# VH-VL binders against q6yue5, part 1

Every score and structure here is a prediction.

Target 1, 194 residues: q6yue5
Amino acid sequence: AKEEKPVVVLPPAAAPGEAPSADAAAFVRSCCDTALQADRDGSSFCYYHLLPYAAFFEGNQVKVAEVAATILSTNLWVYVDQLRKVQGGAGKGDPNLNACVDDFSVAAGENITREALQSLGRLAAAGNGKRSKEDLENAQKWIKGVEKPYNGGIGKASGCEIGYLFTYSDDLPAQKTLGYTFDTASSLINHIKL
Positions, changes and structure headers below are counted from each chain's first letter, unless a header gives other numbers; antibody chains are not in Kabat numbers.
ipSAE, averaged over its two directions, is called F for ESMFold2-Fast, E for ESMFold2 and O for OpenDDE. V2 adds 0.75 times the mean of E and O to 0.25 times the DockQ between the complexes of E and O.
[cut] stands for letters that were removed.

## First folded at step 1 (VH-VL)

Design d1 (framework fv_dupilumab)
Fold by ESMFold2-Fast, scan of step 1:
Structure d1 (fold): chain C 194 residues (1-194), chain A 123 residues (1-123), chain B 112 residues (1-112)
Amino acid sequence: as target 1 above (194 residues)
Amino acid sequence: EVQLVESGGGLEQPGGSLRLSCAGSGFTFSSYAMTWVRQAPGKGLEWVSSISGSGGSTYYADSVKGRFTISRDNSKNTLYLQMNSLRAEDTAVYYCAKDLYYDSSGYYPFDYWGQGTTVTVSS
Amino acid sequence: DIVMTQSPLSLPVTPGEPASISCRSSQSLLHSNGYNYLDWYLQKSGQSPQLLIYLGSNRASGVPDRFSGSGSGTDFTLKISRVEAEDVGFYYCMQALQTPYTFGQGTKLEIK
């Protein structure tokens, strides 16, 4: 059946004009630099987009991963909505676009997204040594599902990357950040310590 | 390692044309907005033009609008600035610079700059 | 267009002493997302500009912690806690809130 948009909730962002503490900001920088080692641009993107939530993290790297995953989920469904708009207009009749819409819709579907985000929430709530390997593996499975359409899967379209959908890019603003939101969430999830 | 290398500068008469190029390496060229910034002899920095990663959105300073055209060829990792109807006040060192993305929150800073290429407009 | 004004335009400093450069914008650079779209650049003699500070207060990669940015809305400050000989050059603020991007006039920092 048709996949539906997941219901996802971000923690409160800093109020307009409210700067995070130096310690909170330094923690975000450290998490981003560690997760995206040797990728300075990706680390900067990670820092910029997670900084508004710095007060929420409380020194807990899993909370950083959880917020990054929630941002990725939001970006994915904005991207799917933009792809569907193109599918109904400029890209009408493009079989690669049709495959792309299908693949992203399935990978970002409500049930798999909800299960992954709930697993990250449980990991964030648990103390060191109490974190479930099964919950981590569930989050990693979701990331691999998203990676498939992003990087191209066997027998599918060319992965819906910036290069493939260049002709439609002005109608796909969310595409400009998809790689960074994916890299941020994937790297932070893979750096969770059990 | 990110590198930007400009070329195409030179001497031209008022009313003439020049095309500048900027070759990028060490990063995924198509993912980043690119910008041209110029500096007249002994003067400060002036933003000239920016182009989105896809090439679909372009922006220009009022002083060059209608005369200059920014473009890019992502298959060649190269940024261009076509400069028409050149004026004496266009004399400057032209830098290309890398930005992250244009998005709804605005632009990210210019984190890498090329060495610059000199354009001189005189009779 | 947003006008950027720097002060002072010439700043002679003794090595080891602090230095401060002010930047004022003709309209607020504070975006609804809570960030100030103001960046600082350093251009050493004969070299290309390099990024020092972005979004008001964030140090760029490789920039020493003796550099700091502060301020909000229309008034911003770049501070160097202990000036070193390698810090000489022109400092520029730039607003990145909207096109056209605009730079301040530049501040020349020189060793006394």
Scores: ipSAE 0.000, ipTM 0.453, lowest interface PAE 16.9, mean pLDDT 82

Design d2 (framework fv_dupilumab)
Fold by ESMFold2-Fast, scan of step 1:
Structure d2 (fold): chain C 194 residues (1-194), chain A 123 residues (1-123), chain B 112 residues (1-112)
Amino acid sequence: as target 1 above (194 residues)
Amino acid sequence: EVQLVESGGGLEQPGGSLRLSCAGSGFTFSSYAMTWVRQAPGKGLEWVSSISGSGGSTYYADSVKGRFTISRDNSKNTLYLQMNSLRAEDTAVYYCARGYYDFWSGYYTFDYWGQGTTVTVSS
Amino acid sequence: DIVMTQSPLSLPVTPGEPASISCRSSQSLLHSNGYNYLDWYLQKSGQSPQLLIYLGSNRASGVPDRFSGSGSGTDFTLKISRVEAEDVGFYYCMQALQTPYTFGQGTKLEIK
């Protein structure tokens, strides 16, 4: 049997030093401001990290959400790899770390991630035409699944307690960006209009 | 498994002081924000104070700011509320609650509550 | 401060009937991450509060599926599809978007 990690491919970014058109940049700004209203720092993160892909969006807000979701998916897989490395080293035998590896591995799962990204791709392809409520719900379900490890400690004594992972922070650099990439993807997906 | 046990309540005169304690067990205490919520006789719930898992950030309701101090000792799995300059309106059952830590936004929900300890301030 | 307002304050219900409690906030509870930082708590007579619903619509562990939360922004609803005698008590909504965390004034659900 052949086993592969999900292949996550971003669309082409602008060439180094090439500025996007004023219209393309303004569109990214508008999408980020609308989705992350009242969150100045989050809106700025959204804008500057999605700006390199501005030419790809073509006035389509779903394409903005799709790129954000792809970036989140990549960050999740990097994070799981870092967690597993800690599990084999500094965190060997830590039951909380083991729970977090299990929970984040489920959230980063190949099938669920592929289904969500395919759903966003279908929504993007529909443009202003007929958009599937089922595809939107599938993407939203994935986002809730990604958030689940952070909320796994709610009402539980034995789930992943991500705050305890502060003892391994030097070995988990992807953890520093995970919140921003999650906020960006979640907010943009939840602002898709059918 | 998760248990929160409050103690330290009692009867005190206006202007007096009391120190409440909340002993946590069955979870990694330092990973969770902790909160005090009170309920005056026959009235609703009122948030009093919260503290981050590390103890580095503290938050207070305006009605207690400058009089109450929230603190924690993670080595003892214990939360404290030092109550100074007590007033009659501080009379309430004081609940200790565990605040779930949300990685990127902090804490936002209180998933386990203790049984409460009664504070009565009267002359 | 964010003000939380509940209605009705008293809700008598016949067992087996549905019940609905409204909660309104003075400003939006929708965080930039797309979630509403609104919880629902139940306090039964002589008992501590217990978590029913978190982040607007998620049932806490062990909470029966007859309980559901809905709404977004400033208007939220807690629904009980078929009220049982054990559901009697005070229901409180709470916003945790920002400090000070604030509760609604409470709704007393009682059996007719």
Scores: ipSAE 0.005, ipTM 0.525, lowest interface PAE 10.7, mean pLDDT 84

Design d3 (framework fv_dupilumab)
Fold by ESMFold2-Fast, scan of step 1:
Structure d3 (fold): chain C 194 residues (1-194), chain A 122 residues (1-122), chain B 112 residues (1-112)
Amino acid sequence: as target 1 above (194 residues)
Amino acid sequence: EVQLVESGGGLEQPGGSLRLSCAGSGFTFSSYAMTWVRQAPGKGLEWVSSISGSGGSTYYADSVKGRFTISRDNSKNTLYLQMNSLRAEDTAVYYCAKEGYSSGWYRYFDYWGQGTTVTVSS
Amino acid sequence: DIVMTQSPLSLPVTPGEPASISCRSSQSLLHSNGYNYLDWYLQKSGQSPQLLIYLGSNRASGVPDRFSGSGSGTDFTLKISRVEAEDVGFYYCMQALQTPYTFGQGTKLEIK
């Protein structure tokens, strides 16, 4: 399947050499530790990758989830592009790779991703106002859709078996961080309080 | 209960061929990746080959690439290892093993067969 | 290829005493999904290998809680808190991060 690449925009990252305030950094650490409490390495990944955006968060946990989701969306499309290059080269004729291209392309699709990111934006903008249950459910639905190909459809007899793409790992550099970007976005979204 | 039963081992001369079989029962065979691991007399374990649940992905140790072919028939719940151009160094007990997860994402071998002996001697 | 190195290769233990086996990998086994792709297997004399610990620290079904796995990246330990006579055999670590999957050379646990 062919899907259009979503257009996503990250807030400005900290300038080169600029350190976040102690309070801003502590907020990122707290959000990551709370969302990924049982996963030490995931919490560290979350902290170091979201730290450049610390000034943007302004104590708003939904903004943290929004940035994480935007990073995941970008990483998913980079991964799909890499999968398609392997499909045309080293992986030509591999039915597992073909299934993974199809599954990840659908999950990374523009329309569902854009709606989820817009829903997170509305939740972030609400601040202390009423946060929409529908907007949270839209974001959670997107994450469940992404989770399907990422976890390889446990119990499938066929389709995408993502663990068996490791034979192409040198051509799939985005795969090395896919799990952490997924876990970060998923955990932060699921910890949003209405 | 999960069971794996290997067969097809025997004595063969260098350059010969053998086909090993592994019959699985007690689990949804087509959902799990399968693996062959061998052990030469008095030596440690050596991974030989793995195949995904669907059969779409296959992997081989460098020592057997081009000579051995792993395959499966999910309708018969059976894993195969076709061994061509046999060498004395292929002499070993060959174990079939089941991976713990159907996705291939988590690769550990939760159940092993009893093994079948292959002897390559002139 | 990832090289797996075990120590000690021979481990005589008095029953009831603890035992520890080390396993080192030539490169990190920590995947971006957060798992260490290191497993431990036991092969008793005349028997097939059996799974003890998978993905670094998870005890396999039916394995007594006296067995535990720890470590991350390149340095891993299998610990038996109280060795029993039935624990005798060869212990192997294995990496499954990438093909070819590779085993350590094995550690023979013997009763003194």
Scores: ipSAE 0.000, ipTM 0.510, lowest interface PAE 11.4, mean pLDDT 85

Design d4 (framework fv_dupilumab; at its last look DockQ between E and O 0.07; V2 from the best seeds 0.00; counts 0 for: pae O 12.8 > 2, placed apart)
Fold by ESMFold2-Fast, scan of step 1:
Structure d4 (fold): chain C 194 residues (1-194), chain A 120 residues (1-120), chain B 112 residues (1-112)
Amino acid sequence: as target 1 above (194 residues)
Amino acid sequence: EVQLVESGGGLEQPGGSLRLSCAGSGFTFSSYAMTWVRQAPGKGLEWVSSISGSGGSTYYADSVKGRFTISRDNSKNTLYLQMNSLRAEDTAVYYCAKDWGYSYGEFDYWGQGTTVTVSS
Amino acid sequence: DIVMTQSPLSLPVTPGEPASISCRSSQSLLHSNGYNYLDWYLQKSGQSPQLLIYLGSNRASGVPDRFSGSGSGTDFTLKISRVEAEDVGFYYCMQALQTPYTFGQGTKLEIK
């Protein structure tokens, strides 16, 4: 494993007091409402967390999905670090925690995150009718890898479920935002038009 | 391109053992869950075992629990299935498959298979 | 364990005609996330299985658009709008909602 880690950064956010144009804000609102449809809380989370990047999107819905995916990847990396700390302390010897650390570590893996974000970048650069189905599938594949450990029940294959980790929630502050960042990224990615 | 190549199959007596290998290439091996699926002669597909990308989580069909062990060596891009206490009903073609969802159970690429025959 | 049942088990079709295969699960495959964890695989004679459809209705890469998957919960259908000679083989549904992952018995599609 001697490969340099890619630098994953968000585009510049609007400075405090620097409001986006009405058109740029309306575009973010439209993307979030379309992707999250009947989910009022999720749509609001999407809008307010993506609004700072409104000038970057320039009417391109794939760029909105790309920023959402970058926010999710950051939230996952923070969450995995918190899980590893619990694994070394309060959760030491817990097999459900060990399964969750393993599953989320794979989902937060640098190579798979890079592949998904690069695929979204290629989709953003492509014109209508020229967007690669393979690139969309790469992004969706990454989302599925996150979804199972996040949403799996007690009878599920991984044995990992967010409910098991509720016991450690005071030591897992990133857990509170994981669901919303996941819903935002997955919904926007699933609404990309080829 | 993604490739999976199985090896290690052969003829064995009941109670014997075999170790299957699956060499992966063309993808980041450690990032994907891997699976063994078998097919008895003239029969359908049967899931045998799965292993997470890191190797930290393993899953088994009830018919093989306690007898088979799935493992992987990510430094060699290789998946293994250690098969102990073999029974006639273990006779099958064994396929390794890549899980595209990292732990979801959707198998996007399959190897060519390796044949295991258990008879006296 | 979730039991998967396919029908018919043998499906002779004339080239150019449509074909339909049904798959039924003993319990719902619809997850709270909105996805049906049901995949379809094709195994041609002498070949390894290949993924056709994932999560109920999504075509895998390289799969022709004449293949479509539909259904939700416990009832799923794979349709081929116009059967071609290359489509001959065994079709399997598989649930991936929970381990053990389980396959249907398989449907042999053959040309009349």
Scores: ipSAE 0.006, ipTM 0.495, lowest interface PAE 13.0, mean pLDDT 83
Fold by OpenDDE, look of step 2:
Structure d4 (fold): chain C 194 residues (1-194), chain A 120 residues (1-120), chain B 112 residues (1-112)
Amino acid sequence: as target 1 above (194 residues)
Amino acid sequence: EVQLVESGGGLEQPGGSLRLSCAGSGFTFSSYAMTWVRQAPGKGLEWVSSISGSGGSTYYADSVKGRFTISRDNSKNTLYLQMNSLRAEDTAVYYCAKDWGYSYGEFDYWGQGTTVTVSS
Amino acid sequence: DIVMTQSPLSLPVTPGEPASISCRSSQSLLHSNGYNYLDWYLQKSGQSPQLLIYLGSNRASGVPDRFSGSGSGTDFTLKISRVEAEDVGFYYCMQALQTPYTFGQGTKLEIK
């Protein structure tokens, strides 16, 4: 991943003073409540962060997932950069940190991220038409790649244990945001139906 | 239909305690932040306290910090306000309100209120 | 704390005429996301408050189109294009940018 250079662009948010309609806002709320009903605070976070893009969704749940995934991708890059800084400093030689850097770096790969977001874009564009199974699988594969280090630990697919990175929490301010953005994107993507 | 019903108001002496309740229905209670707003007789509205959907985050007005505690039981769809060390200035109608977002302050539904009177 | 100031505090209006209420904040309510976190509430006599406008200019569900909110930053306005008898009550602006949430003093709208 390139340092601090996002490969994806968010759709335009509402201009200052131009708030979304009640219906658009309600749609966002509904999507968030449905996708993240098991995580109430996550649902609230979802609503808060996606509301600026409410006018863009036009009743399309896949577009909501697309925007959420885009936000996650940006946040992942920020987080990986922070991890690398810690790895070069206070966390030098920490095997857990090294595992996290490696696996999150893979997950944040520019090419795989781009492909996943393009797949989501195509899914969104399909609307109520025929959606590509391949595109859905690509999106799901990408988010699972992020999940791997996020839920890693001893005996798991990833040796990354993010819970032990709290020692460096002051230097990893993006970690908290990563949690919410991941939950949002993961939940929304997993709710996409063909 | 969304409904909010407050209870627990009454007459109390200064220094006393009361516990208010707000029962919610018609929506996924745990998905939304909840808020208490009060109104003294003949006065305007005053924000008192808010709590996140999960209850993990709480906020208080300076006037009630250290004396009031907001909580919720999502299994019962109920919001609470424990009021200790009551003062005369706490006399008001207390409204519970549903927050539309994550502490957006968009109170789209209000209860009818419950009256708290603190007097010697 | 953010101080909210409404004007006027009393607003007598003839039915059918327009009405305007001003709300000023001691600091900008414009969030980095581009929205102004300003609400308008109406409390009719003997009733609970009800949401009229959220995020400065969005009409809440069920609110008639004769109500509109405008403004940005520190200056906001609630307008009623044609006042009806049912519009009588106290109007409050509230900033929701940060806790503590703070209300204006309230404006009493009456029919002449």
Scores: ipSAE 0.000, ipTM 0.552, lowest interface PAE 12.8, mean pLDDT 90
Fold by ESMFold2, look of step 2:
Structure d4 (fold): chain C 194 residues (1-194), chain A 120 residues (1-120), chain B 112 residues (1-112)
Amino acid sequence: as target 1 above (194 residues)
Amino acid sequence: EVQLVESGGGLEQPGGSLRLSCAGSGFTFSSYAMTWVRQAPGKGLEWVSSISGSGGSTYYADSVKGRFTISRDNSKNTLYLQMNSLRAEDTAVYYCAKDWGYSYGEFDYWGQGTTVTVSS
Amino acid sequence: DIVMTQSPLSLPVTPGEPASISCRSSQSLLHSNGYNYLDWYLQKSGQSPQLLIYLGSNRASGVPDRFSGSGSGTDFTLKISRVEAEDVGFYYCMQALQTPYTFGQGTKLEIK
């Protein structure tokens, strides 16, 4: 069995102790504040976690969204791995956990992830006024797939009640980080202008 | 501050067993793949084994398959390598390494190594 | 297995002068995502390896600007623009495209 590689990789982060230029840092703050304006904790998370990549963005908000989505895809993959371990152990027979594994596994699928990240790459390259509505819709469709368990529960389209997964919190260390990275990526993608 | 500290090396006879440990600190241990790399005396580096963050996926070099078992205990932030049926060719310094971010195969932090000697 | 071949195996240099190390893979390391899965490591005497370059050309954290990586596909180069005494040691390339991950033989960089 060969190890899988992500279909899109993160750009290089800033060296330790290297501050981004004031202009690059201000751009990241502006993108995060705009996308998460009513959520100060979310905007702070967005800023500090994307700041290491500030030199890559070059004033392009779609590149910010692309990096956020790439971080989300990696966190999602890690989280699904954790969920499957719990499903085979402490969570055997839990129908809520089974539903969560199913829905998050679909969202972590290689094909849907590749399509979404490649669409974001094309949006970033195209520039304002030349961006494909189909590419934005592909990225948004992936985000809706990741979102599905967050709005799920008994009697809903997703049987996954994500709040009940905190029963396994010692075995799901990626869960809190996934929520923040999802909020960041979702908000930034939904603020892309065509 | 990321730290990786190997232990458990020593002198063994061919056919013997040894268990290596690597204690990790300064990062969320369960979020990262971990790897063993070895270096025989006077030789280059050789990848030995890797394990996913959850422990659900393991990978081995052909030279150690069936003899070595990689594992981890995320509650103790510790990586293990159980080495059975040891051979003289297993003599090396064994390093544990952390993968870069969530991707396999880019080892951004290494321990100082623990020495395994297999001799008659 | 992907075979990694380094050249030269021994590289004596005068301090302040440039150095260049070549690494060739038996298969392309260029993934369909556009990135080359090639790392460079430095192992100083008596120390563990340290990551210098990842994905062909990206400097790892804390690595001085005098180090640069280039190349694509099967041919890769590590350059040191001005060698300093602290740069002596063994340099290894490694492919991270697929298991088994494989290293080059190493290049010993030493002061003349």
Scores: ipSAE 0.006, ipTM 0.494, lowest interface PAE 12.5, mean pLDDT 84
ESMFold2 (binder alone), look of step 2: mean pLDDT 92; pTM 0.944

Design d5 (framework fv_dupilumab)
Fold by ESMFold2-Fast, scan of step 1:
Structure d5 (fold): chain C 194 residues (1-194), chain A 125 residues (1-125), chain B 112 residues (1-112)
Amino acid sequence: as target 1 above (194 residues)
Amino acid sequence: EVQLVESGGGLEQPGGSLRLSCAGSGFTFSSYAMTWVRQAPGKGLEWVSSISGSGGSTYYADSVKGRFTISRDNSKNTLYLQMNSLRAEDTAVYYCAKTYYDFWSGEYYYYMDVWGQGTTVTVSS
Amino acid sequence: DIVMTQSPLSLPVTPGEPASISCRSSQSLLHSNGYNYLDWYLQKSGQSPQLLIYLGSNRASGVPDRFSGSGSGTDFTLKISRVEAEDVGFYYCMQALQTPYTFGQGTKLEIK
């Protein structure tokens, strides 16, 4: 069975020249600073990439996590597409590349991604004190699936380690932001209050 | 094209200070750790300091600990090395290098794939 | 600190002949993740160092097939199958398993 590219839709971004309200911008900064704590660069990445969607959040931290997760899912699918192209060409027969394709393809899979994004949508709609722990656990399970290949398989004898793909780095531009999109989504999801 | 350009080297007296800069271009600066490596005249390579992509983790050789400070400004794609209390043995060519690392842990650095041209620091009276 | 020791320190080679450089670490560079944190660099006269081999055996982009790295734990070897004139320079191994990161003392490869 071939995997299909998941359909992902971001909420409307602010129009050119339309700045978010001071309150909406402050909310995004607060969410990013809290989730990424003392990580200044990660918090800045979070802030500037989520700021265009500030009006959509309406003081709801779960909506911030949902948009971050959507950005991560897009980054993952683009990265898998790039990995597959290298696998069919310059990286043909490379067992480390093959492990990376397998691991990230599972993490970027259509069904697991859609289920996680739908779970986040339900959490956002439910409101404080009424969110399903099963929906949160589903989103967290997806994040753990991404963390394993992204974290380079620390503690395993073989497998996907991004550093081992150095030879192909010019063909893998999505790799450059993967850490930031992962940290942003993971941290925001882990700060969801039920 | 990935490039690193060092500057700020020069002649200084023992006890003086210098600040080295390394400007990166052609890559996403914040996604990579950065390292300073030095080489004394006619000698081998010596690791000086490394900094994680976020700047949250810094590491120093014992010979420079407490005197040198590594830092970065990702908004300017620039790496710095503030060198205080300079000694004659700090005389060397200083290279900056783009460093592959484990982003998640910030702890395991793998290798330096691109190096700058180097900037010369001379400490003498 | 992990001490890195290279041998030989001077390696005169006839063009077209193979060359081999040894690098020994005072403790194992094999991490529990299965990787050897040992890299090889070449510095040609008047030039910056350049990466040749990373993580024990992986050839860096643009590095000719005649270069190869092997070994595990505490004993590592850089081999050049057929030395060319442009290969002259100082070769350094480096461990990146733990701080302080340390280089070997360097091996000077010269044409006879």
Scores: ipSAE 0.000, ipTM 0.460, lowest interface PAE 15.0, mean pLDDT 82

Design i1 (framework fv_iscalimab)
Fold by ESMFold2-Fast, scan of step 1:
Structure i1 (fold): chain C 194 residues (1-194), chain A 122 residues (1-122), chain B 112 residues (1-112)
Amino acid sequence: as target 1 above (194 residues)
Amino acid sequence: QVQLVESGGGVVQPGRSLRLSCAASGFTFSSYGMHWVRQAPGKGLEWVAVISYDGSNKYHADSVKGRFTISRDNSKITLYLQMNSLRTEDTAVYYCAKDRGYSYGYDAFDIWGQGTLVTVSS
Amino acid sequence: DIVMTQSPLSLTVTPGEPASISCRSSQSLLHSNGYNYLDWYLQKPGQSPQVLISLGSNRASGVPDRFSGSGSGTDFTLKISRVEAEDVGVYYCMQALQTPFTFGPGTKVDIR
């Protein structure tokens, strides 16, 4: 069996085979389509992966962003673990990989992740009441921290060269999903209204 | 809506300069590398230049190296191509295009602008 | 530089019939990560290019399943199982394995 430990806990998902209500499913689709209208594959990923939590959202868009952020944090943790395994094996002594491990380890840091998720939780709890600008800024700061090492650029400007990491891609399966989970969380967080 | 809009093209004499702009919307501009691609009238596509997400790394095709400079301003969400010492063979429609990158999946240049025509004529 | 070639350079197809376009690279486009860094683009008359297929065989979002890409290393094929009027345009392959990125010369597809 594959052993994997998430950094944070997701809310309860629907039982296997249990369908969400039509209204709950439509709400998830609306949130994903609005946030990711520029990326149809990303919108589909958003819908498919958040649908199991549809009953939890209760018409609250911030709860959708909170769950997406939790999924991203788990994906980041898994990715860092995979990077460290490559660093100890196939990538041993590679300074570019070492820089990448350092950058993603900072982005996946427990304290900044916990603060961002707690900030989203406070925004969700406020409902239509007064939402904290500081809480939204904490979540956006975390997203910007992830964006910098994650982005797909050419050369070393990203701190973690995507082209270079293609050498290890078979050992980094979380790398492929990281883009979708990042886009989902980032887009949903940036659509939160104060 | 995801969109790239080029501007700055026009008619110019050989040896002169032009600066092209590409305004982006609907995606996180600062997260992606950007490309310039050109197409001479009735001809095929030719890759011109690429710039990394933060502007620190650039690569130019040999045909334009030393004359053209790609740059970006992430605060203005705009890509630029500074074209110096223009030649008649630089006459083309210039497109900007977004680089998707490996971690986002399978599209290479997934978003293209409408193009801006540069005519170098004496 | 990696040189890209395409054949045929021009093709006229009766609606509903299949079409096949070949693309060849001067060097292998197969990376050690297992992917072929070859993409296919379509440019319709008067329009900007649009992506069809990436990494050899992966169909882009919104692209009909009548389009398929195959091949590995230096030889690649784009197939359209049943050509429709909206498929008229110029088809380009492009290698993205290394800079400079290079396009094939294009294949013009017209309908009878």
Scores: ipSAE 0.000, ipTM 0.453, lowest interface PAE 13.7, mean pLDDT 82

